VH-VL binders against Nonsense-mediated mRNA decay protein 2 (upf2). Designs and how they scored, part 13

Target 1, 242 residues: Nonsense-mediated mRNA decay protein 2 (upf2), of Schizosaccharomyces pombe (o13824r41to282)
Amino acid sequence: LKKNTAFMKRCKSSLTSENYDSFIKEIKTLSLKKFIPEITAAIVEGMMKCKATKDILSSVKIVWALNLRFSTAFTGPMLANLYCALYPNPGYSLCHESYFELKQNENEVSEKDRSSHLLKVRPLLRFLIEFWLNGVVGTPEDFVSYLPSTDSNDKKFRKPWFEEQNLKKPLVVLLFNDLMDTRFGFLLLPVLTSLVRTFSCELFTTEDFEDKETLELVNRLNPVVWRTYLRKSLNSYVDKLE

## First folded at step 4 (VH-VL; framework fv_mosunetuzumab)

Design s22 (from a1 with heavy chain K59D I102V, light chain S33T)
Fold by ESMFold2-Fast, scan of step 4:
Structure s22 (fold): chain C 242 residues (1-242), chain A 121 residues (1-121), chain B 112 residues (1-112)
Amino acid sequence: as target 1 above (242 residues)
Amino acid sequence: EVQLVQSGAEVKKPGASVKVSCKASGYTFTEYYIHWVRQAPGQGLEWIGWINPNSGDTDYNEKFKGRATLTADTSTSTAYLELSSLRSEDTAVYYCARSYDVLTEYYFDYWGQGTLVTVSS
Amino acid sequence: DIVMTQSPDSLAVSLGERATINCKSSQSVLYSTNNKNYLAWYQQKPGQPPKLLIYWASTRESGVPDRFSGSGSGTDFTLTISSLQAEDVAVYYCQQYYSDPTFGQGTKVEIK
């Protein structure tokens, strides 16, 4: 038990490359099945604190090891926790005014709180895309059953989390459709710029690659049909900018 | 215009501490990490650490753990490096620099002008 | 930690001619998931802070002349100045950001 509680604490605070071997050993040796709900919440908290590419890489491998050991018992609930950290209720958008409009009488605290929210969202979006590229998640079907139940009498939970037609679409496509929604302005432009720079080849490039090895890798990670779709969406977003 | 403006040159005795400031303007201070990088005279660049001004989170190069302290004051958009137990080998120009993004993109698009710290008896 | 090694230590090139600077990392800085090389290049003139030239190994920073180009992948990288101008006399540094940032020792570019 003590070892299990220590493991959960390390998921929250110490998702680092230095701890990788220790995490892998513990995933193989500890009786974690009873604590999966706590582990899924703890690891999402830890993901918000990941700082360097080495730690991101290590954390993706740790999640993959948990996926191999516990499959849908871990992965579905973990993805649901991650998604809820980004989207607190159905029907809301990361680009919606309500995410960044703090008070009617805005002041300096309002600007600080908005920036705080953007910085928390960035690591989670990075991990979501990493998990999609590594096959940890494909579509909303992989985790929708683990999201909180919708109550039609609660305005915040009146809408379904996903329309039926969207359940089988690539999650990253749905994510970028939301991020590129310009109806409420360009609130997430810095986040979009960062993600486009980081994942340009895998997500947005439709041009021929002169390096055959790079072409094979990119086509394996994201088929040309979705790269074409995302590139067209990005071009539309850029055209509306300014 | 994005600017990082640092405090003036310092001369310190061995064993003393120095605190260098870096005032940011022209962007939202809490949306970017501030890094500290030093350069000894005629030498290359050495990364010290970073601070996330929004959370107060820090990370340090192992070489500087226990001697360097990074802080930030969001009300004045100012970051600080304090280096303790100074040695002659700490004589260097100290730069603050901002990283493009908090998602591990630690390349530096804007730099302060540098602060020369001289450690001598 | 990742050690960055540049070559040559100094380079003398005639005005209008090509300058080539090499950078080698002790381990790969290519992140396989996003297929990006976590490598940047900086220019530093005497008495000035470094200036970002290139990030992601080959992407030019806004305002950087197109005579500057970056290439390479994994552990071996090159900065090329296609036609050296007088204002290009400087020390050039490569930097990895795959892990905690580390810099090469620098390459001094002078006019022959």
Scores: ipSAE 0.000, ipTM 0.485, lowest interface PAE 13.3, mean pLDDT 82

Design s23 (from a1 with heavy chain K59Y T104S, light chain Q27E)
Fold by ESMFold2-Fast, scan of step 4:
Structure s23 (fold): chain C 242 residues (1-242), chain A 121 residues (1-121), chain B 112 residues (1-112)
Amino acid sequence: as target 1 above (242 residues)
Amino acid sequence: EVQLVQSGAEVKKPGASVKVSCKASGYTFTEYYIHWVRQAPGQGLEWIGWINPNSGDTYYNEKFKGRATLTADTSTSTAYLELSSLRSEDTAVYYCARSYDILSEYYFDYWGQGTLVTVSS
Amino acid sequence: DIVMTQSPDSLAVSLGERATINCKSSESVLYSSNNKNYLAWYQQKPGQPPKLLIYWASTRESGVPDRFSGSGSGTDFTLTISSLQAEDVAVYYCQQYYSDPTFGQGTKVEIK
């Protein structure tokens, strides 16, 4: 009752490493099943407020604990809400000018609108990548059924991720296709650079790994066929940039 | 090329405030966090906090909460550190430094040249 | 806060010989879920700001000579300079970013 309401408020406002032990205890002991939709929305809102590395990593562990207890009842809807926050217009690329709704009498996206878009993208991308690394999400198929339905005659506005040929592809491959979309310039270059610097082994390495355990982990997360694909895509992107 | 250029040395009396600037060039200012780190003479490095120039959001080391204020002016690509209620122990070189934030990559690839702040009676 | 402790405080090495600097964290900076160590190394010469050498414990920053290498995991980390050059005389700092950033006290590398 009251404890459930307090739990949801903490998900929304106090998703910090100092509260980690309290969250884990409450996830195991409170009767939360009826409130999963509210918890899903609250935790996504709380994620946007995480500033310190320790708070972000703690939040990933909290989501993992919710995943262990409630499985797809929590994780699917949570991922759908996170995706919808990241892609408010699913027909457009993260790098597309039309990602924003241009006001009447405007010829170009304003600096304020571009700044607002980057602000929103950064924390959402961070959590999506962390969830992929932790096995919370693998492919678009994991959460497509939880997305808000569009009119059956209006499928042209659907994001390519959810077309049949893409449903079983690693989420990271589809994400990097969006980040490397050069048709509209290089809006997200700093984001792409950060991700490449951090995940070169998991995303772009096709050579032998000295450590067999590292190779097994990498192959499970992102098979060699997709690492080869991403390496070629990155090389193409770099060539266009130069 | 990427450059962070800081304001010149300051001499202040105890109890005063100091405001140090850090002007960024060679990259899109709003796409990276700016951190502040100080180094007392002959001593190690101490992290003060960060500002996200894109949003104006800030985060402070607990030791500096209430005394340090981080701001940024996107029209001039300049970040500022203001430190109040200065004591002799605040005598240090103050650095600004850049980081990515997507994966909390709070290691610093470019640094300003440093600003010496001397607090003396 | 995570406390970073370096050893030795100072090190004298002949030109062309190997220099080894150790860094220990008071708690693990390895995030088990992504297998990454949140650790960086910097070089600082007199009158200059620190210069990034290594991040993610073992990844060399672009433009840094290959004689510099980082190793270790969890709480114990090492920076190695395989063949010391005259320009390598500096103070070296480790830094964690698993929590709020903290630095080691520094190791001064000198030529004997």
Scores: ipSAE 0.375, ipTM 0.771, lowest interface PAE 4.2, mean pLDDT 84

Design s24 (from a1 with heavy chain K59Y L103I, light chain D100E)
Fold by ESMFold2-Fast, scan of step 4:
Structure s24 (fold): chain C 242 residues (1-242), chain A 121 residues (1-121), chain B 112 residues (1-112)
Amino acid sequence: as target 1 above (242 residues)
Amino acid sequence: EVQLVQSGAEVKKPGASVKVSCKASGYTFTEYYIHWVRQAPGQGLEWIGWINPNSGDTYYNEKFKGRATLTADTSTSTAYLELSSLRSEDTAVYYCARSYDIITEYYFDYWGQGTLVTVSS
Amino acid sequence: DIVMTQSPDSLAVSLGERATINCKSSQSVLYSSNNKNYLAWYQQKPGQPPKLLIYWASTRESGVPDRFSGSGSGTDFTLTISSLQAEDVAVYYCQQYYSEPTFGQGTKVEIK
């Protein structure tokens, strides 16, 4: 029990490459199943605090180990916590685009709150991309059940992307589309610039690559249709700045 | 265009502290990290750490932890490096340089002109 | 720390000839998830700060002449100057950013 509490505290405060071997051993040996909800919240808090590239890459492997041991029982709640952390808190409207647009238009999310939120979002968005590339990211139907409950159970608080057709899209594509919404006041522009430079091949590649092996790998990881969609979404976002 | 302009040369005694400034212009200061890198005469480059001017958050190379302090003033778009308990081995040109973001872009597209710090008795 | 080792320490090349500089990392700087090498190259002339030439091992920075190219993957990297010009006389540094930034010791390029 004490070891489980210490494990959760390290997830929250010490997601570092120096602790990697310790984390992997504990994931394999500790009785963590009863504490998955607390672990998912703690690890997302730890992700927000990752400053060095080595710590981010190490943490991706730690999450992969938790996914291998606990599968959707860990990954679903973790992605739900990560999703909620990526957005400014408009209360119940996290899943309802039109209501969130009304809140933003009424200036109910301050510029100070947006600025401070960006600092936490940068590493989280990097983790989301890494999880997608490593196959950690779950399906939308597994993820949706772990989103925070609303007191209202009516459809006006549910996002259209929960439709059956949307469940076939990669979760990262749905999140990128939503995050590029201008109601956030271009909050993600600096983050998207950084991500494009880091993941340009995977996210924004054309079919005209000089190296056929690299093109084949990119097409396998990120099919042309999704890269075209992401590119169009980014271009629309940038066009709104002009 | 983008410029990073550093303060002038300093001469200090062993045991003293030095504070070097780096004034940014031509871009939004809070959108880029400022790193500090030093170069001893005739030697290679050594990374000291970074500051996020937006938050004041910092990260230090373990070798400099406890001796280096990085700060930034957003009202003047100026970053500072303070190095304490100076030794002769700290004699070097100190550079500020910018990188895009916390998400792994620790390569440096613009550099300051450098500040020579000489530590001698 | 990841240790960066360059070779040779100094290189003399005739104008118009090819210059080749090698850089070796003590561990791989290739991240398998994004298939990118976290490696940059800089040029430094006497009395000047370093200037970025190449990032992601092979991507040329805007404004850098086509004669500069980077290649390699994992632990072994190369900077090539296809046709050395007089203004290319400088010290060249490789840098990894897979972990906390570390630089090679530098390679001095001079005219023969």
Scores: ipSAE 0.005, ipTM 0.476, lowest interface PAE 13.1, mean pLDDT 74

Design s25 (from a1 with heavy chain T30D K59Y, light chain N35D)
Fold by ESMFold2-Fast, scan of step 4:
Structure s25 (fold): chain C 242 residues (1-242), chain A 121 residues (1-121), chain B 112 residues (1-112)
Amino acid sequence: as target 1 above (242 residues)
Amino acid sequence: EVQLVQSGAEVKKPGASVKVSCKASGYTFDEYYIHWVRQAPGQGLEWIGWINPNSGDTYYNEKFKGRATLTADTSTSTAYLELSSLRSEDTAVYYCARSYDILTEYYFDYWGQGTLVTVSS
Amino acid sequence: DIVMTQSPDSLAVSLGERATINCKSSQSVLYSSNDKNYLAWYQQKPGQPPKLLIYWASTRESGVPDRFSGSGSGTDFTLTISSLQAEDVAVYYCQQYYSDPTFGQGTKVEIK
């Protein structure tokens, strides 16, 4: 009991490479089944606190170990919690233009508030890509059933990632669509530049993409075309600041 | 243009504290981490820690934990390093430098000019 | 901590000659998920702060002349200056950022 509570606290505060062996031992030995909901929330909080690449790698391995033991009973709710931390309400969704138009007065959110939120949750973007690369998540279909619902279907719009046409699309494609939203594009271009620099080879291979829409997005993100777009957009961003 | 401008040289006695400032301009201050790195005369570079101005979150090299305090004032785009219980071995040029944080990109594209801190009796 | 070791400590090279500086890390700084080496190179001239030359082991920082190149992977890295110019006289440092940042001891490049 006490060990289970201590495990959850460590998930929240101490997802570090130094604690990796302890985590793996406890995942194998502790009776964690009843505490999966608390563990999924705690791990997402811990991800936001990771300070170095070694800690991120250890956290990915810890999530993988939990996935091996509990399968979708863990990964589904964990990914749903991660998504909700990244997109806490409809007003923060960046990929569905019509949603913002329909709720403009009700959900008016300043550019400063949106950029501040994105700065706070940026570590989760990397974890999402790491989980996609290692197979913890493939598509929104893997976790759509675990998303919270607070309103009746009549009053709440479905998140854009979870619309029927997107359910089987690779998660990274949907993420890049959100990051390329032109209304906020100049604020998100440093994030896109960082992701491209770090994951260029893994993200820009055609071997992983069979559908035509995904290939179109990959082609738009290709280094030659993307370099020109990023240069122009970054220059615009710099000019706006200066 | 991106600039990091540091406060002037300091001379301190052993046991004192020093507070060095680093004023940022030419970019959105809270989008980048500010790191502190020191260099003893004629020696190499030693990393002290970083602050995330957006959250106030800090992370320290274990060697400096308990002696260094990193703070930031977003209203003035200024980061601070306070080092307490100074010893002669703390005599060094102290640099602030910025890094991007989304992928732990702790390489430093812009540096302050440096602040010489001399500890002598 | 990851220990960074440079060789040689000093190097004398004639103008227009190739200069090669080596850097070894005590453990791999290659991240398997993205196949990137978390390694940077800096140039420091007397009385100045370090200036970034290379990041991700081989990517040249904007504005850095193409005579500077980085290579290597895992634990063994090289900075090459293909044709040394007078303005290149400086101390060069490698730095890892795979873990808490650590720097090599520096390599002094001077003209013969």
Scores: ipSAE 0.187, ipTM 0.670, lowest interface PAE 5.2, mean pLDDT 78

Design s27 (from a1 with heavy chain K59E I102F, light chain S99E)
Fold by ESMFold2-Fast, scan of step 4:
Structure s27 (fold): chain C 242 residues (1-242), chain A 121 residues (1-121), chain B 112 residues (1-112)
Amino acid sequence: as target 1 above (242 residues)
Amino acid sequence: EVQLVQSGAEVKKPGASVKVSCKASGYTFTEYYIHWVRQAPGQGLEWIGWINPNSGDTEYNEKFKGRATLTADTSTSTAYLELSSLRSEDTAVYYCARSYDFLTEYYFDYWGQGTLVTVSS
Amino acid sequence: DIVMTQSPDSLAVSLGERATINCKSSQSVLYSSNNKNYLAWYQQKPGQPPKLLIYWASTRESGVPDRFSGSGSGTDFTLTISSLQAEDVAVYYCQQYYEDPTFGQGTKVEIK
């Protein structure tokens, strides 16, 4: 009856672990194809409201199920929206001081902007990393066509990830390069520390794994060339911290 | 050095409310969640909830929804737990503890010393 | 809620001998995307707050002696103290953080 409308409302307001089984059943059974644009908007809104870790983990699985059923028709626009939220001043890296649009001699505004920046960056980085690990996104090439096309800004500064040399790089490499860019200080060190602690085996090790399934997954998601690159970058970053 | 320093022991009558404080120092207060965990005498540990000092967002264990209120004052780097409608079974040591708020790191590397709340007539 | 069950409730071990504490979760705390077990271990002495020993099931917290080790995956976890010292007399708790945090009931370790 009105199940499709109820589904969209739950995407917007109730992306919780308690509703997980219901969401998975409905993704498999409801006729959702006509409503993909509305579902895309609703789920992004719902994901930004996730506060409990259990709800974030469930939301990633729900999005992955939608990706399996609807592919780029859903995930492309979703990823483009998340990228634009992560880079509100897309001409600059996440760590650059000018990202905060500070006026001369406004240190108090800088502290407020830093706090606001971390609030926005953390959930967006969390979901992008989770989507990359779950195979929802691989490279910037996967969603570049869904970014806003009309732009008065200088393109060389607006879309650094989407320059020719970066389009086919793993998304996680571009994210970690931004997080580890020491030219702009250690602004995101708490985020980087958490990411390394949580995903070190998948992202930074080049060692053999005893479990064949784990080895295959690690090599598929982050080939040894990029793990070697990231590990060298991390070692350099740690050396600068000391 | 990281420290979480809690307010002193409280004795309350059934039906009263109690407010416990937790003052943080030695780290950036807004970069970590503050959790509250209680322990009844001779019993195990029970999670109450968390607050994100950066946003003011909170999450509560269902058992404590409607009775517990978590707040934080970033100007003083102090977190608060207020528990209302106290019962004798609320007699416990109440701990604050910090965790990372990113990537499912709700394990607790630093704890306050604890605040004994005794509920008796 | 995820229920954490420890065994045994109490354990007496001679100085220098191995102590083994088990912890079982009612559902898996292994997250497939990062292959991490969302499991921590704490030591609590009388009158003190718990002290973090192990996180991610097997990673020792900085400053924790190497005689403490964690192992296991999914639903079954073990804390091992390879050579029990007098200062290790305490109650030990496991904790999951895959969902809202829950703790085991505790295991009291005593000298025999």
Scores: ipSAE 0.028, ipTM 0.615, lowest interface PAE 7.3, mean pLDDT 80

Design s28 (from a1 with heavy chain K59E T104V, light chain S33R)
Fold by ESMFold2-Fast, scan of step 4:
Structure s28 (fold): chain C 242 residues (1-242), chain A 121 residues (1-121), chain B 112 residues (1-112)
Amino acid sequence: as target 1 above (242 residues)
Amino acid sequence: EVQLVQSGAEVKKPGASVKVSCKASGYTFTEYYIHWVRQAPGQGLEWIGWINPNSGDTEYNEKFKGRATLTADTSTSTAYLELSSLRSEDTAVYYCARSYDILVEYYFDYWGQGTLVTVSS
Amino acid sequence: DIVMTQSPDSLAVSLGERATINCKSSQSVLYSRNNKNYLAWYQQKPGQPPKLLIYWASTRESGVPDRFSGSGSGTDFTLTISSLQAEDVAVYYCQQYYSDPTFGQGTKVEIK
C-alpha cells in the first residue's frame, strides 16, 4: 500500500515533533502489522537523524505508541536491533560468541574501536535509555527473550550478559557497567559524563518528580538499591581517574 | 586549557560575503559541536546554527538558511562561518561556542572572544 | 519556535542585596521523564562573550560563585543573586535548548 510505504519513508527521515500528530494518527489507522520488520529498520535509521531534544522526545512517544499497538512483535526486534547497533561488529554484541573473549583480553585497540563507534551511534544509546525511562524496556530479559537462539552452545561460552544475574538488572545498570569498564581505559568518559548530566535524577537520586508517573517508573525500573550501586560504581570510576 | 580563538574584525560592503574562523584547542575537536551566535550592537543573542565536526552535519536557524554556511577543518581544529549577501542589519559581533554533541546538550560552556563584522556603504 | 521572555528589562539593586531575574518560555522546556529543564543562564559584561552560569535550570557551572542560583520548572524560571557584588554588574540571558536554541532579550543588572 502506498500509504504504508509513505509511512515507512517518514519513519526514516521525519521523526520530528512537527510530524508527531500525524504519526500517532497513522499508527492507529493504518494496517501496519505485516510491515513491522520494515518499520523497525526504518525507525532505527530515523533515530540516527534526530539532532534536537524535542525530536528525540517525539520519536520516543511514537515508538511507545507502536509498542502499545503491536507489543512484542515490534518491541523485541526493535530493542535487539538497537542494542546490537551500539557495537561496531557482532564480536562486541552480547549475542556473539567472541564477546567473552574480547572482554577478557583487556584490549586497548578494541576499546578505541568501540568508543569511536559509540560516539558515531550515540543517538541510539540515548534512545535505549529513553525507552527504559518510558517503560518500553526494563531489563535485558525483555529483549533477550525475543532473540532467536538455535545455538545450544551459548551457555558453554558463558557470555556475562546472558547470565541469569544480569537478565533482571535494570538496563541502565548494564549500560553503565560497560561504560565504566576500565579494563580498556577511559575512552568512554565523554559518553558517561553526558549520561550523568542528562539522567542524574533517574540514576543517582530520590528527588521529587512533578510527574507522578515518572516517579513511579523510576522507583520500579531503578530502585534505590541500584541507584546506590551506580553511585558507588561512579565514585570508584572517578577514583581510578587519579 | 580549552580555548576558542576567532579571527579579527571585518568591514564589508552591502552584498559582500564574510568568512569568520574559530580555532579550537585543549580538547578533542570532533567530540563537541560548534555553534555560531551573533549579537547586534546593544541587542540580544541570536543563534545561527551548529556544525558537528565529526560528521560535517550542520543545522541552521531558519532565518539564516541560504545565507549562512558552516564548515569545519578537522586537520586544523578550525570551524568557519560564511555569511553571504550582507546587509546593514548583519552588523554584529559573531561568536563561536561549543556544546556537547553526545546526547544533545546545546548549552555553551566555552565561547570565542567574538568577531565584529561591520556592514556599511 | 520557543520564545523566551525575561523580566524586568533592567534592575537596579544595592550592593549586598538580592537580585531576581525572571524568564518565561512560550512552551514547557521540562521533559518530565528525565525531570530536566532544558534551560541555561549566562552573564555578559561589556566587551566580553557570554559566560555560562547555570545549566539544567539549577546546576551551577564549575567556578561560578554560590551566590548565583537558578530555580523554576516548565515555563517559569528565576535566576537569583543572593548578595550582589560590584563585579556582578552585567546583562543576564536565559536560553532554552529543548528545541533549537533561543535566548531571552536580556536583563541589565545595575548598582543603585
Scores: ipSAE 0.043, ipTM 0.623, lowest interface PAE 7.0, mean pLDDT 79

Design s29 (from a1 with heavy chain L103F, light chain Q27E S99D)
Fold by ESMFold2-Fast, scan of step 4:
Structure s29 (fold): chain C 242 residues (1-242), chain A 121 residues (1-121), chain B 112 residues (1-112)
Amino acid sequence: as target 1 above (242 residues)
Amino acid sequence: EVQLVQSGAEVKKPGASVKVSCKASGYTFTEYYIHWVRQAPGQGLEWIGWINPNSGDTKYNEKFKGRATLTADTSTSTAYLELSSLRSEDTAVYYCARSYDIFTEYYFDYWGQGTLVTVSS
Amino acid sequence: DIVMTQSPDSLAVSLGERATINCKSSESVLYSSNNKNYLAWYQQKPGQPPKLLIYWASTRESGVPDRFSGSGSGTDFTLTISSLQAEDVAVYYCQQYYDDPTFGQGTKVEIK
């Protein structure tokens, strides 16, 4: 249908607050079930193009509407696609030398190449955190079954987030462990600084919130044990930086 | 030390084009967006657009779409604003400024010194 | 576009006294996910570019004197200078970044 093709094109190019009402109407009315894989890929591509907070909020709400209609049939593959776009070699951390896919000519990847790719996909870091904050994703267990299958001998796809001990950890804990990985220098310091300035209360506060409703929501999404862990990890990172 | 150094003042006739440069130093040029903001004499600040030096992606204020072109040269860490079809109301000081982008933190911690563009017949 | 409106247009305050500048946005610039207001304040002196004073409505930029403070949430914001100094004579601008950047018209602060 012409309408379905137009919907997918708009997912790629026009995830804006201006288009929010038409997206919500189309999610409710169009026959989208057959096109979920294409919509999943299109939305992740569209996320990389969102460049204003107002548009990002609309995009999060659009994903939530798709989740309400299609549940895990949409949300699982979407999160897997988002993860794979952010991690081009699924299973390796952002700071690992194997983060970026090796070029065939040299079979080498430089720190410059890795940094350049990360700069391209950085909007997806925000969406991952937004989806975690809004309850779209909690832990790696929520989408591990939707990741691309990998040959057991392919070291690129060892999937550290998805190892047994990590499956039930809050997604944000695993993400921050990657961001605070100093084995390859302080490559992600600007990203970490921005994150800390923007989400300090939700991620690092160990004191009680004034508003009881906010405290209950924060405790549900990121329990005090993990906020304490993240604060301690951040203090360690700052100590290494000094 | 972070610095944004802009090209010198320009005097242009109506209908001409002007190209202003902004040379960045003291940080990784591709990691921050460059925005352009102008200020007519005795008036307030008006946002023109931004460029992502890493990708070449741009966004323009609708008012300047079709007349403004933002570019960046990563080999020289220099951003450019070209404004065409100049009119007398384009007379202003043009500033470049940097911002971070991961949470759309489009507040500007460092500014260029400004370039006065005068459009007169 | 989000329209930013400042008041007053100009303000005369004696040295050592408190200066208060208001800024109103046509729609909320509070982001629910991080509970942050996407609002900044700048100081501009004649012949100089604007200088960042405050971001996230209330966070003071490094090197900015503690007499400068920002407050407010949603649509109504205030910049306060607790004890005006001679070097504070300038035009002050609020700016939202919840959507594409827009600035208030400016408030001129002068000594009485």
Scores: ipSAE 0.569, ipTM 0.817, lowest interface PAE 2.3, mean pLDDT 84

